# Designs tried in a protein design chat: VHH binders against Phosphoribosylformylglycinamidine synthase subunit PurQ (purQ). Part 19

Target 1, 271 residues: Phosphoribosylformylglycinamidine synthase subunit PurQ (purQ), of Archaeoglobus fulgidus (o29008)
Amino acid sequence: MDREEIKVAVLRMEGTNCEDETVKAFRSLGVEAEAVHIKQFYSDMIRFEEQRSVFDYQCLVFPGGFSAGDYIRAGAIFSARVKSVLRKDIEEFIKMGYPILGICNGFQVLVELGALPGFDEDKPLAEKPEMALAMNDSSRFECRPTLLKKESEKCIFVKNLKKDVVMFPVAHAEGKVVFPSGKEDEYLERLTSNDQIVFRYVDEKGDYAGYPWNPNGSFYNIAGICNATHTVFGLMPHPERAFFGYQVGRREGYGDGYCIFRSVVDYLEKL
Short names: E, the ipSAE of ESMFold2; O, the ipSAE of OpenDDE; V2, 0.75 times the mean of E and O plus 0.25 times the DockQ between their complexes.

## First folded at step 7 (VHH)

Design b1 (from p06 with S101Y; framework vhh_3k1k_2; at its last look DockQ between E and O 0.62; V2 from the best seeds 0.00; counts 0 for: pae E 10.4 > 2)
Fold by OpenDDE, look of step 7:
Structure b1 (fold): chain B 271 residues (1-271), chain A 120 residues (1-120)
Amino acid sequence: as target 1 above (271 residues)
Amino acid sequence: QVQLVESGGALVQPGGSLRLSCAASGFTFSRYAMRWYRQAPGKEREWVAGISGYGGRTYYEDSVKGRFTISRDDARNTVYLQMNSLKPEDTAVYYCAKGTYSGWTRFDYWGQGTQVTVSS
């Protein structure tokens, strides 16, 4: 696909306001991107020129930035709304191989949608959530830089990431990855066998460590996972806030988040 | 090379019906949204109807809602505009356009248009 033909939708609903960084990131890569309100996909009350379809785009992003302190609820509401009106479209979108990115609250939304861990390729959206992002073990809003080790070689979002450890900031109260009780080992085996663990929290040495290096207490230090087809990716840290060098204290160049977005574009160019 | 060829334009009486066709080539048709525009004499070109890639959604200008229907046959690389209950104000040159998204102001490919005249 021609880069100029690529369009990205950063999805939003009432109360969301953190989509700008993501839009800017994609635009900087030479692709078209816009923030799209969910109602633009289904409401007849939307002006003709503002009406959208999922299939107008080649990448969807569920961004962070839902109302502070109610991420799960916000994610649940967003997911419920999306599921009610766009379930079939999203499923088809995933089946077509188009990438979906969920950042922070977006990760929560993808989980609630049943898109992650997304073990079933034939049913990209599970009927019910199969995992959760729970309250941080600290019971506090965690806002800090985190170090993430790249784990997956198959996830399309990290194909261009050559660096072993990257720095993305976190900003959340409910980012703890939890799997169904008693099924932790099963889920871990499934995720690892299919290379679905994308990022894990590490310390300055690159070792797996607990708090504060694991800011939320996630199982197995998981910071992000992808679905079985490796085209749907959710993570709690914010790569869009580490895209430009200036965002991470660098005068020039790009931050570690650059590779996430570039990987999407490169993937789509080859699709 | 992208090509769009409209056909089906004619002179019809008010209340009549007409079906326009647009044959597309030079791109993966099913992937892209298609739109119909019209331009009346002395007026600006305006959107009439659109259909998303893979038939995901149809949308219409308010003035044609309930009267016009856009559809596509991906196997034939053709988009259609069924126009019912035609009115004199529907008189225009109708254009088919290729677009990857609705409501965007980016470059699109256009056909040469087909004349629709509604007159008693």
Scores: ipSAE 0.026, ipTM 0.496, lowest interface PAE 3.9, mean pLDDT 90
Fold by ESMFold2, look of step 7:
Formats: C-alpha cells, structure tokens, sequence
Structure b1 (fold): chain B 271 residues (1-271), chain A 120 residues (1-120)
C-alpha cells in the first residue's frame, strides 16, 4: 500500500503516558498516526466525528507506561476494557495480516487478550492467557538501559534491524516473562521452532546473563516475543524512547528504536 | 485516481423511500471507511452515516437513526444509503466521501453529489 494510505492507531486510556512518543515516531516516518481513546471505537457517547473503527487503521499500538507509581489495577482495567469491547475486531485485524505492537504495559495487554504467545494462526486470540508478566525478581522498579539480542528472522518488526544487539530502556516493576508451571520447556520449544522469540536480554559482550542484564528475571532472558504469524509483537523495553538520537544522548540522528518503527512501515508498504 | 460517483437522488413524497449509490474507483475500496454527507440549501454540510471497511461497523447521525441504513458491496466497490420514512427535512444534496486515517473532520475525496427532494 502507499505510505500516505497507512494509518496507525496508538490506543489510550486514562493513565497511559507514552502515546505521544509513539505517534511522533510514526509521523516522522511519513505515515499518519494518532492517539485513539478506546471509547472512540465503541461508545455511542462519542460524537460521530470522533468515532473510529479499528479497521480504519493498518497498525495498532498498545503504548507503554502508566505514570511512575502505576497500579496493577489501572493496567488490569485497560486490559479488561480492550478484551470486552475490541476482542472480535482485534482478532479480525490480526487475520488480515496487519501488525500490532505492545510496549511494556501494552505487552501485558496483548498477553491478557490471548494474542501472545499466539501459537494458533487460525485462532489468534487464545481464550485464556498462556503467559504472564510477573513482578521483577529484584522487587524493584527497574529503570535503565538494556541490551537486547535480536533472535528472530521472521518477525516483521525487526526486518529493518541491521544490528544483532540493540539498546532500549526499560521502566517497569512487572516485566518477568513466565509460562505455566510445568510447561516451560514445551512452550520454549514451540516459540523457538516457529521463530517467535524476538529479543533476549544480554550483557555488554552479547552473552545471556542474569541480573542486572536480565533486569526482571524473565524466563530464558526473553524481552519480547511475537505470535505465530510474526505480526503481533510485545516487548518490555521501550523502542519509542530510543527512536530519536536525542533520547539516547546523541545530538542528531536516530537511536536503535528507529528500525522497529521503520520495519512496520516497510512491511505495510509491501502488503 | 480516486473517483466517487453518487446516483439515485430523486423527488420523493414524504414517507417514501429512496436508495442512493456511490460507485468508487482508484483506491483499495474494501480497506477504507465510507461516509455519506448532506447539505441542505443555506446550511453547512453535515454528516449522515458512515461504514468502516472490513468488519462493516456502521454509524448514524441521530436524526436518521432507524430510518437510514448504510451498507457496502466490496465486490462492486459501491456504498449505499437506504433512506426510509423520508421527511421534508431530509431534502439535500447527498455526497459520498472516502474517509481518512487523520481524523473524522478530514476527508480528501467526495463526489459531485445527488439531489434528494422530499415534497408534496
């Protein structure tokens, strides 16, 4: 599709705070992007001019970050509202081959919706969550740069990535990837065999390591995964906070996060 | 390039029915929301109804809700407006428009319009 036809919805609710960076990132790449409150998709209390359809867009983003001191309740409310009013629309959106990105709390939303790990192409939303993002092993809010090794060749979000190791910051208290007890090896094999592990935390030598390099204690150092069609991607680090050079201590140019957003645009242009 | 051609406007008695059509070309029709607008003499153009692309979710202005039905035929690249229980206040030029991704008040393309007159 032509780039000027691409439109990105960055979903918001009260307490979300990272939608502006994500909107700016996509807009700087020459696509239309806007923050869309979830009520604009379903509520009859919204003026018609402000009403939206999920299908007006070719990419959906569940943005990261409630304010510092965010409550689990706020994230759970967001997830529950998405599930109750958008589940069918999101299922069809995925089946149409359009990308969905979940950053930090947005990764949690995709997990709660059953979109990740997303093993079944025919039923892209599982009826029950198949993983969780648990409290960090440190019991601390972790706010730091992290190094991430690219592990997937098929994920559309990393096709433009020219480096094997990238730097994105984290800012979370609950980022530990866990799978159902007793099924960890089974799930790891399924993810690995279908190229669904996208990023893993590494140290400065590129080796898989524990804390503080794996800042939350995630199983297998997993920082981000995609679904079976490689078009739904969730990660705990914030690529939107590493998009412009000034966000990562450079005067000009781009950070490593640029390629994540560029990859989406490239994919959509070929669709 | 994008082209929208409305048809079906006519003179109709109050309480009557009318079906408007809008033939679209020059873009991937099934992917875009389509809208109907109307403009009565001396009034601002106002929205009437909208329909999303895949999924076909519909939206209606309150004064036409229950009386008008928007639909689309993606195989024929056509959007329709079925108008029932017509009232003199429905008299207007009706325009078909292609929606945009940049907000509800932005629409880049619309047709020439078709006149609907409800009288006598």
Amino acid sequence: as target 1 above (271 residues)
Amino acid sequence: QVQLVESGGALVQPGGSLRLSCAASGFTFSRYAMRWYRQAPGKEREWVAGISGYGGRTYYEDSVKGRFTISRDDARNTVYLQMNSLKPEDTAVYYCAKGTYSGWTRFDYWGQGTQVTVSS
Scores: ipSAE 0.000, ipTM 0.294, lowest interface PAE 10.4, mean pLDDT 85
ESMFold2 (binder alone), look of step 7: mean pLDDT 83; pTM 0.846

## First folded at step 8 (VHH; framework vhh_gocatamig_d2)

Design c1 (at its last look DockQ between E and O 0.12; V2 from the best seeds 0.00; counts 0 for: pae E 19.0 > 2, placed apart)
Fold by ESMFold2, look of step 8:
Structure c1 (fold): chain B 271 residues (1-271), chain A 120 residues (1-120)
Amino acid sequence: as target 1 above (271 residues)
Amino acid sequence: EVQLVESGGGLVQPGGSLTLSCAASGFTFSRYALAWYRQAPGKKRELVAGITSGGRTVYMDSVKGRFTISRDNAKNSVYLQMNSLRAEDTAVYYCAKHTRYGDWTSFDYWGQGTLVTVSS
């Protein structure tokens, strides 16, 4: 499709405030992008001209960031509202091959919805969550740069990535990837056999390492995964905070996050 | 301008069949996903079936195995073959193009719809 016809919805609810960085990233690539309150998809109390269909867009983003006063509960409330009013639309959106990105809290939303790990192409939303993002092992809010090794060739979000290791910052208290007890090896095999592990935390030498390089204690150093169709992607680090060079201490140009957003645009142009 | 013109609706008995057609113009048809939606009185418009530019299809659970969406890029048309129709399938059916976001109520990318009535 032509780039001028691509539209991206960055979803918001009261207490979400990181959507501006994601909107700016997509807009700088020449696509239409906007923050969309989830009520615009379902409420008849919204002015008709402000009402939206999920299918007005070719990419959905669940952003990170909530108000400081209710960070943990705001994420749970956001997930519950998405599940109650958008579940069918999101299922159909995935089945039509359109990409979905979940960043930090947005990754948590995709997990709660059953969209990730997303093993079944025919039933892209599991009836119950098959993983969790648990409290960090440190029991504290982690706000730091992280180094991430690219592990997937099929994930559409990393096809423009030219580097093997990238830097994106993290900012979360709950980001530890866990799978059902006793089934960790089974889940790892399913993920690796279908190229669904996208990023893993590494140290400065590119080696898998513990804290602080793995800031939350995630199983297998997993920082981000995609679903079976490689079109739904969730990660704890913030690529939108590493998109412009100035966000990462450069005077000009782009940071490593640029290629994540560029890859979405390229995928949609081919679609 | 974008135009989507639905046809093929009508009255049909339970268990019967209908084929809906949607003729598209004003855009490069082969580049876009197309979908059929339906809206029964007093209910929200819901997706029935979708087809990507590459031919991948999706269906709502209640129509799976009974309805088939297809497209003909040479004729700029999308079709919905509806078999084994039930009373619950009664609705206005809309063809839709997935395209750029609009900001005014009179500017939509849906057609005017075609009524399908399934009754004894």
Scores: ipSAE 0.000, ipTM 0.142, lowest interface PAE 19.0, mean pLDDT 83
Fold by OpenDDE, look of step 8:
Structure c1 (fold): chain B 271 residues (1-271), chain A 120 residues (1-120)
Amino acid sequence: as target 1 above (271 residues)
Amino acid sequence: EVQLVESGGGLVQPGGSLTLSCAASGFTFSRYALAWYRQAPGKKRELVAGITSGGRTVYMDSVKGRFTISRDNAKNSVYLQMNSLRAEDTAVYYCAKHTRYGDWTSFDYWGQGTLVTVSS
């Protein structure tokens, strides 16, 4: 499809506040993008002019930030709400091959939705979460630049990424990737065999290292993964905060995050 | 060139039914929201019903439960089924193409319209 026909929805609810940068990133690429409250998809109380459908868009983004009501665990309330009213639509959206991106809190939401690790292509949303993003090992809110090594060649979000190591900032308290107890090796095998590990934390030499290079203590230094079809992608670091050069200390040009968004657009143009 | 051609208008008695059709060409039909507007004599044009590219529908309050908007992407057509017609529904009905992005008040193109007259 033509770039001008591409529409992106950055989903928000009460408490989310990081959607602006993501919207700006997509718009700068020549596609339409807007922040859309989840109520706009289902509520009868929404104004005539503000009603939306999931299928009005070719890409959905669960942005960073903090959603209201995450008192139990990050992303739990947002995911429950989405699941209750939009489950079938999102499943169909994924089956259609349309991309979904989850950043930080959005990654947490995708996990809670059962979209990641998303091993079952016929059931894009698992009945129950199959992994978790747990409290950082440091028990602190981690806010810092991170170095990520590209691991996947199939994930559509990194198709245009030529650099082996990129810099995205993190800002989270619950970013530790954990798999079900006793199933770590099984999950790792499944992820690696299907090329679903997208980013791993590394040090300045490009080596896998612990804290602080792995800021949250994630299993196998995993920073981001995609589903089995490689069209749903979640990561804890913030590529939208590394999109423009000025965000990363450059006067002009783009940061490493540019390629994530450009890859989505290129994928959709060819879809 | 974008073209919208309405059809199906005519004279109908109160309580009657009528189906309007709009044939669209010149753009990727499935990617755009479509709407029906109407303009009665001496009144401003008003939005009657809209349908998003994804198929979600919206209606003005006075036609809710009576009118149904639908689309057939394979035929590049949008329809308005009008039931329980009232005298106040008398107007020229227009088919409209939504802009690339925006709310229901933003449309690029209009058809020539089709007259619907509800009278005993």
Scores: ipSAE 0.027, ipTM 0.508, lowest interface PAE 3.4, mean pLDDT 91
ESMFold2 (binder alone), look of step 8: mean pLDDT 82; pTM 0.831

Design c2 (from s03 with K64Q A97K W104G G105W M108F V110Y; at its last look DockQ between E and O 0.12; V2 from the best seeds 0.00; counts 0 for: pae E 15.3 > 2, unsure alone 64.4 < 65, placed apart)
Fold by ESMFold2, look of step 8:
Structure c2 (fold): chain B 271 residues (1-271), chain A 121 residues (1-121)
Amino acid sequence: as target 1 above (271 residues)
Amino acid sequence: EVQLVESGGGLVQPGGSLTLSCAASGFTFSRYALAWYRQAPGKKRELVAGITSGGRTVYMDSVQGRFTISRDNAKNSVYLQMNSLRAEDTAVYYCAKHTRYPSGWYSFDYWGQGTLVTVSS
């Protein structure tokens, strides 16, 4: 499709705050992007002219950006609202092959919706969550740069990524990837065999390492995963906060997050 | 200007069939996903079926196996074949162009005027 025809919805609710960075990133690439309050998709109390359909967009983003003190409650409320009112629309959206990105608490939304790890192409939303994002091992809010090794060739969000290791900042208290007890090796093999592990935390040498390089203690250093069709992607680090060079301490150019958003645009242009 | 014109609605007995048509103009039809929505009295508008530009289809659970969405890019038309109709399928059916809100704070979805389907004995 033409770039002028691409439209991205960045979902918002009371308490979200990073939607503007994500909107700005997409708009700088020449696509239409807007923050859309979740009520605009389902509420009869919204004026008809302000009502929206999920299917008016070709990409959905669940943004991050809650404060550390409110992260657990606000994220849980957002997840519950999405599950109760948008689940069927999201399921159809995924089946149509359109990309979905979940950043930080947006990753939690995708987990709670059953969209990630997303093993089954034919049933893209599991009835119950199959993983969790738990409290950091440090019991602290972690706010730091992280280094991430690209692990997937099939994930559409990394197709334009030129570097093997990228830097995105984290800002969360609840980012530890965990899988069902006793099934960790099984789930790891399923994810690895279908190229669903997208980013893993590494140290400055590119080696997998513990704290502080793995800032939350995530199983297998997983920082981000995608579903079985490689079109639904969730990660704890914030690529939208590493899109422009100035966000990462550079005077000019782009940060490593640019290629994540560019990859979405390139994918949609081919649809 | 974008226009979507639904037709083919009407009165039908339970178990009967109808084909809805939507003629589209004012945009490059082949580049957009299209969908059928319906709204019954007292219910919110809901997706019935969708079809991507590439021909993938989706259906709401209650119509799976009974309804078929299709598109004909040469005729700029999208269709909904409805079989085994039930009383609960009674609604106004809307054809929708899946994408492109106008720029700005508010957008208007591009929807047809709707065609009424009544399933009654």
Scores: ipSAE 0.000, ipTM 0.200, lowest interface PAE 15.3, mean pLDDT 84
Fold by OpenDDE, look of step 8:
Structure c2 (fold): chain B 271 residues (1-271), chain A 121 residues (1-121)
Amino acid sequence: as target 1 above (271 residues)
Amino acid sequence: EVQLVESGGGLVQPGGSLTLSCAASGFTFSRYALAWYRQAPGKKRELVAGITSGGRTVYMDSVQGRFTISRDNAKNSVYLQMNSLRAEDTAVYYCAKHTRYPSGWYSFDYWGQGTLVTVSS
């Protein structure tokens, strides 16, 4: 489809406050993007002119930041609300091949929704979460730049990424990728066999290393994964904070995050 | 060039039914939301019903349960089935195309010539 026809929804709820950078990133690419409160999709209290449908958009983004109720488990309340009112729509959206991006808290939401690791193509949202983003091993809020090695060749979000290692900042307390106890090897095999690992934390040499290069202690240094169809992608680091050159200490041009968003647009143009 | 051509308007008795049609051309029909507006004499134009590119529908409160908006992408057409018509439904009805950068259901940039619907005993 034409770039001018592409519409992106950055989903938000009470407490969400990191949607602006993502909206700006997409708009800068010449596509329409807006922050949309989840109530706009289902609430009867929403004015007619403010009502939205998931199918008005070709891409959904669960942004970073905090959402209401994240004190219990990150992303749990947001996911519960989305699941209660938009489950079927989101499943259909994924089946249609439309991309969904989860950043930081958004990754947490996608996990809680059962969208990731998303091994079942016929059931894009699992009945229960099949993985977790747990408290960082440091038990601290980690806020720092991270180096990520591109691992996937199939994920649509990294199709235009030519660099082997990119820099995205992290800002989270619960970013540790964990799989069900005793199933770590199974999950790893499934993820790797289907090219679903998208980013892994690395050090300055591009080697897999522990803390602080792995800021949260994630299994296998996983920073981001996609579902089996490679159209749903979640990552803990913030590509939207590394989109513009000035965000990463450059005078002009773009940061490494640019390629994530451009890849989405290019994918949709061909869809 | 974008074109929208409405048809199906006419005189109908209260409680009657009428189906409006809008034939669209000049754009990728399936990619855009569409809507029906109406304007009664001496009143402002108001949005009656909308349908997204994905087929989801919304209605103003006064027509909820009585009117049905639908689309046929193969025919590049949008329809408004109006049942249980009332005197207050009398208006010129307009078909509208959603804008490139929509910010809501009132964000439309193209309209047809309109078709008159008169509900009278």
Scores: ipSAE 0.014, ipTM 0.367, lowest interface PAE 7.9, mean pLDDT 90
ESMFold2 (binder alone), look of step 8: mean pLDDT 81; pTM 0.820

Design c3 (at its last look DockQ between E and O 0.09; V2 from the best seeds 0.00; counts 0 for: pae E 18.7 > 2, placed apart)
Fold by OpenDDE, look of step 8:
Structure c3 (fold): chain B 271 residues (1-271), chain A 120 residues (1-120)
Amino acid sequence: as target 1 above (271 residues)
Amino acid sequence: EVQLVESGGGLVQPGGSLTLSCAASGFTFSRYYMAWYRQAPGKKRELVAGITSGGRTVYMDSVKGRFTISRDNAKNSVYLQMNSLRAEDTAVYYCAKHTRYGDWTSFDYWGQGTLVTVSS
C-alpha cells in the first residue's frame, strides 16, 4: 500500500506516558499515527467522534511507560483489559500479517497477552502467558544506554537494520526475560530454530556479557523477541528514544532506532 | 477531482425501507472515514451515521437499530440502509468524506444530496 494509506495506532491506557515519541517517530516517516486509548476500540460510553477500530490501522504499538494498575505484575492490567475486549480482533490482526510492536511496558503487555513468544501461528494469543518479564536481578530501576546485537534475519522490524550492534536506552524495573522453570533449553531451541531472538545485550566489544551490559539479567541476554510469524515484536529497550539524531548526541540524521520504524513502514508498503 | 454522488432517495411510506448509495471518486476511498448526514427543512444538518476505514460503524441515537451504514471499498461506495422509516426521517441526505481518519468533525467534501420523503 501507499505510505499515505498507512495508519498506526499507539495504544494507551491510564498511566501510559511514552506514546508521544512513538507517534512522532512514525509521523516523521510520512505515515499517519495517533495515540489511541483502548476504550476507543469498544462500544462503551465513548463519544461518536472518538470511535476507533483496530482494523482502521495497519500497525499497533504498545508503547513504553508505566500503565496504571500494574502493581501486581507489569502489563497485567493492560493485557487483561485488551484480552477481554479485543482478543479476537488482535488475533485476526496478527493473522492478517499486520505488525505489532511492544516497547518496554508494551513488551510486558504482549507477554501477558500470550502474544510472545508466540510459537503457535494458528493461535497468536496463548491462553496463558508462556514467559515472563521479571524483576531485574539488581532489584533496581535500570535507566541507561544498552548495546544490542541484531540476531534475527526474519523479523520484519529489523529488515532494514544493517548495523550489527545498535544502541537503545533502557528504563525499567521488570525487564528480565524468564522462561518456565525447566523449559529454558526447550524455549531457547525453539526461538533459535525459528529465528525469533531479535536482540541480545552485548558489551562494547560486541560480546555477550553480564551486568551492567545485561542490565536486567535476562536469560541468554535476550533483549527482544518476535513471534513465530515474525510480525509481533517485543523489546525492553526504547528505540523511539533513539530515533532522531539529537536524541543520541548527533547533530543531524537519525539514531539507531530509526531502522525499527522504517522497517515497519517498508514492510507495510509491500504488504 | 473528488466527487461524491448520492442516489436512492425517494418517497416512502412510514414503516418502509430505503437504501441510499454514494459513489466516490477522485481519492483513495479505503483510506477515509465516510459518513451520512441529513438536513430537514428548517433544521440544521446533522450526522446520521459514520463508518471508519476499517468498517466500524457509529450512529446517532434516533436511528440506532433502524439504519445501517456499510461500505464496499472495491466499489468505492458507501451505503445507508434505512428501515422502519418515520416521518421525522424526512430530509435531504448527504454523503461526506472526512478530511482525515479518526476525526469525525473534519469534512472536506460533500455530495449533492438525495431527498428522502417519508409520508402517508
Scores: ipSAE 0.020, ipTM 0.367, lowest interface PAE 6.4, mean pLDDT 91
Fold by ESMFold2, look of step 8:
Structure c3 (fold): chain B 271 residues (1-271), chain A 120 residues (1-120)
Amino acid sequence: as target 1 above (271 residues)
Amino acid sequence: EVQLVESGGGLVQPGGSLTLSCAASGFTFSRYYMAWYRQAPGKKRELVAGITSGGRTVYMDSVKGRFTISRDNAKNSVYLQMNSLRAEDTAVYYCAKHTRYGDWTSFDYWGQGTLVTVSS
């Protein structure tokens, strides 16, 4: 499709606060993007010109960055609202091959919806969650840069990434990837066999290391995963905060987060 | 008030072509999925073609490759280009305003219809 035809919805509701950075990132690539309150997809109580269809967009983003004062409650409310009013639309959206990105608490939304780990191409939304993002092992809110090794060749969000290791910041208290007790080895085998592990936390040498390099204690150092079709991607680090060079202390150019958004645009242009 | 006004129906020979038009008013046209349905005498109404607010299309199997649905948001209009018409295409064709959820089995309103007759 032509880049001018691409439209991205960055979803919001009370408590989300990273949507502007994500909108700016896509707009800087020449893509139409807007923050869309989830009520705009289902409510008849708003003005007709403000009403939206999920299918008007070719990419959905679930942002993170809930306010510190209501971080957990806002995320739970957001997840519940998405499940109650958008589940059917999101299922069809995934089946159409359109990308979905979940950042930080947005990753949690995709987990709660059953979209990640997303093992079944024919049933893209599991009936119940198959993983969780638990309290960090440190019991602390972790706010720091992280180093991430690219592990996937098939995930559309990293398709043309030339660097082996990228740097994105994290800011969370619950980011520990966990799988059902007793099923960890099975899930790891399923994820690795289908190229669904996208990023893993590493140290400065590129080695898989514990705290503080794995800031939350995630199983297998997992920082981000995609679904079986490689089009639904969730990660705890914030690529939208590493898009422009100035966000990461560089004089000019782009940060490593650029590749995530550029890859979406590249994918959609070929779709 | 929602209004959907179909036009362009008529009598055509097998193998011929027609273009149906639907003029819409009373709602923000660009935001809604639109569709064409048809109903032959004594039969149930069936989906012929649908088009999302973003321009993606769906067709019933028997019309794929022969019919093309399109929309012009500047003119608040939906069209159905019907080529290679067959006798079994004879029906009243209805323009429909759909819901915003992408479910092609549900619609909010439809027009009065326009008759298409394919006969020698």
Scores: ipSAE 0.000, ipTM 0.126, lowest interface PAE 18.7, mean pLDDT 84
ESMFold2 (binder alone), look of step 8: mean pLDDT 83; pTM 0.840

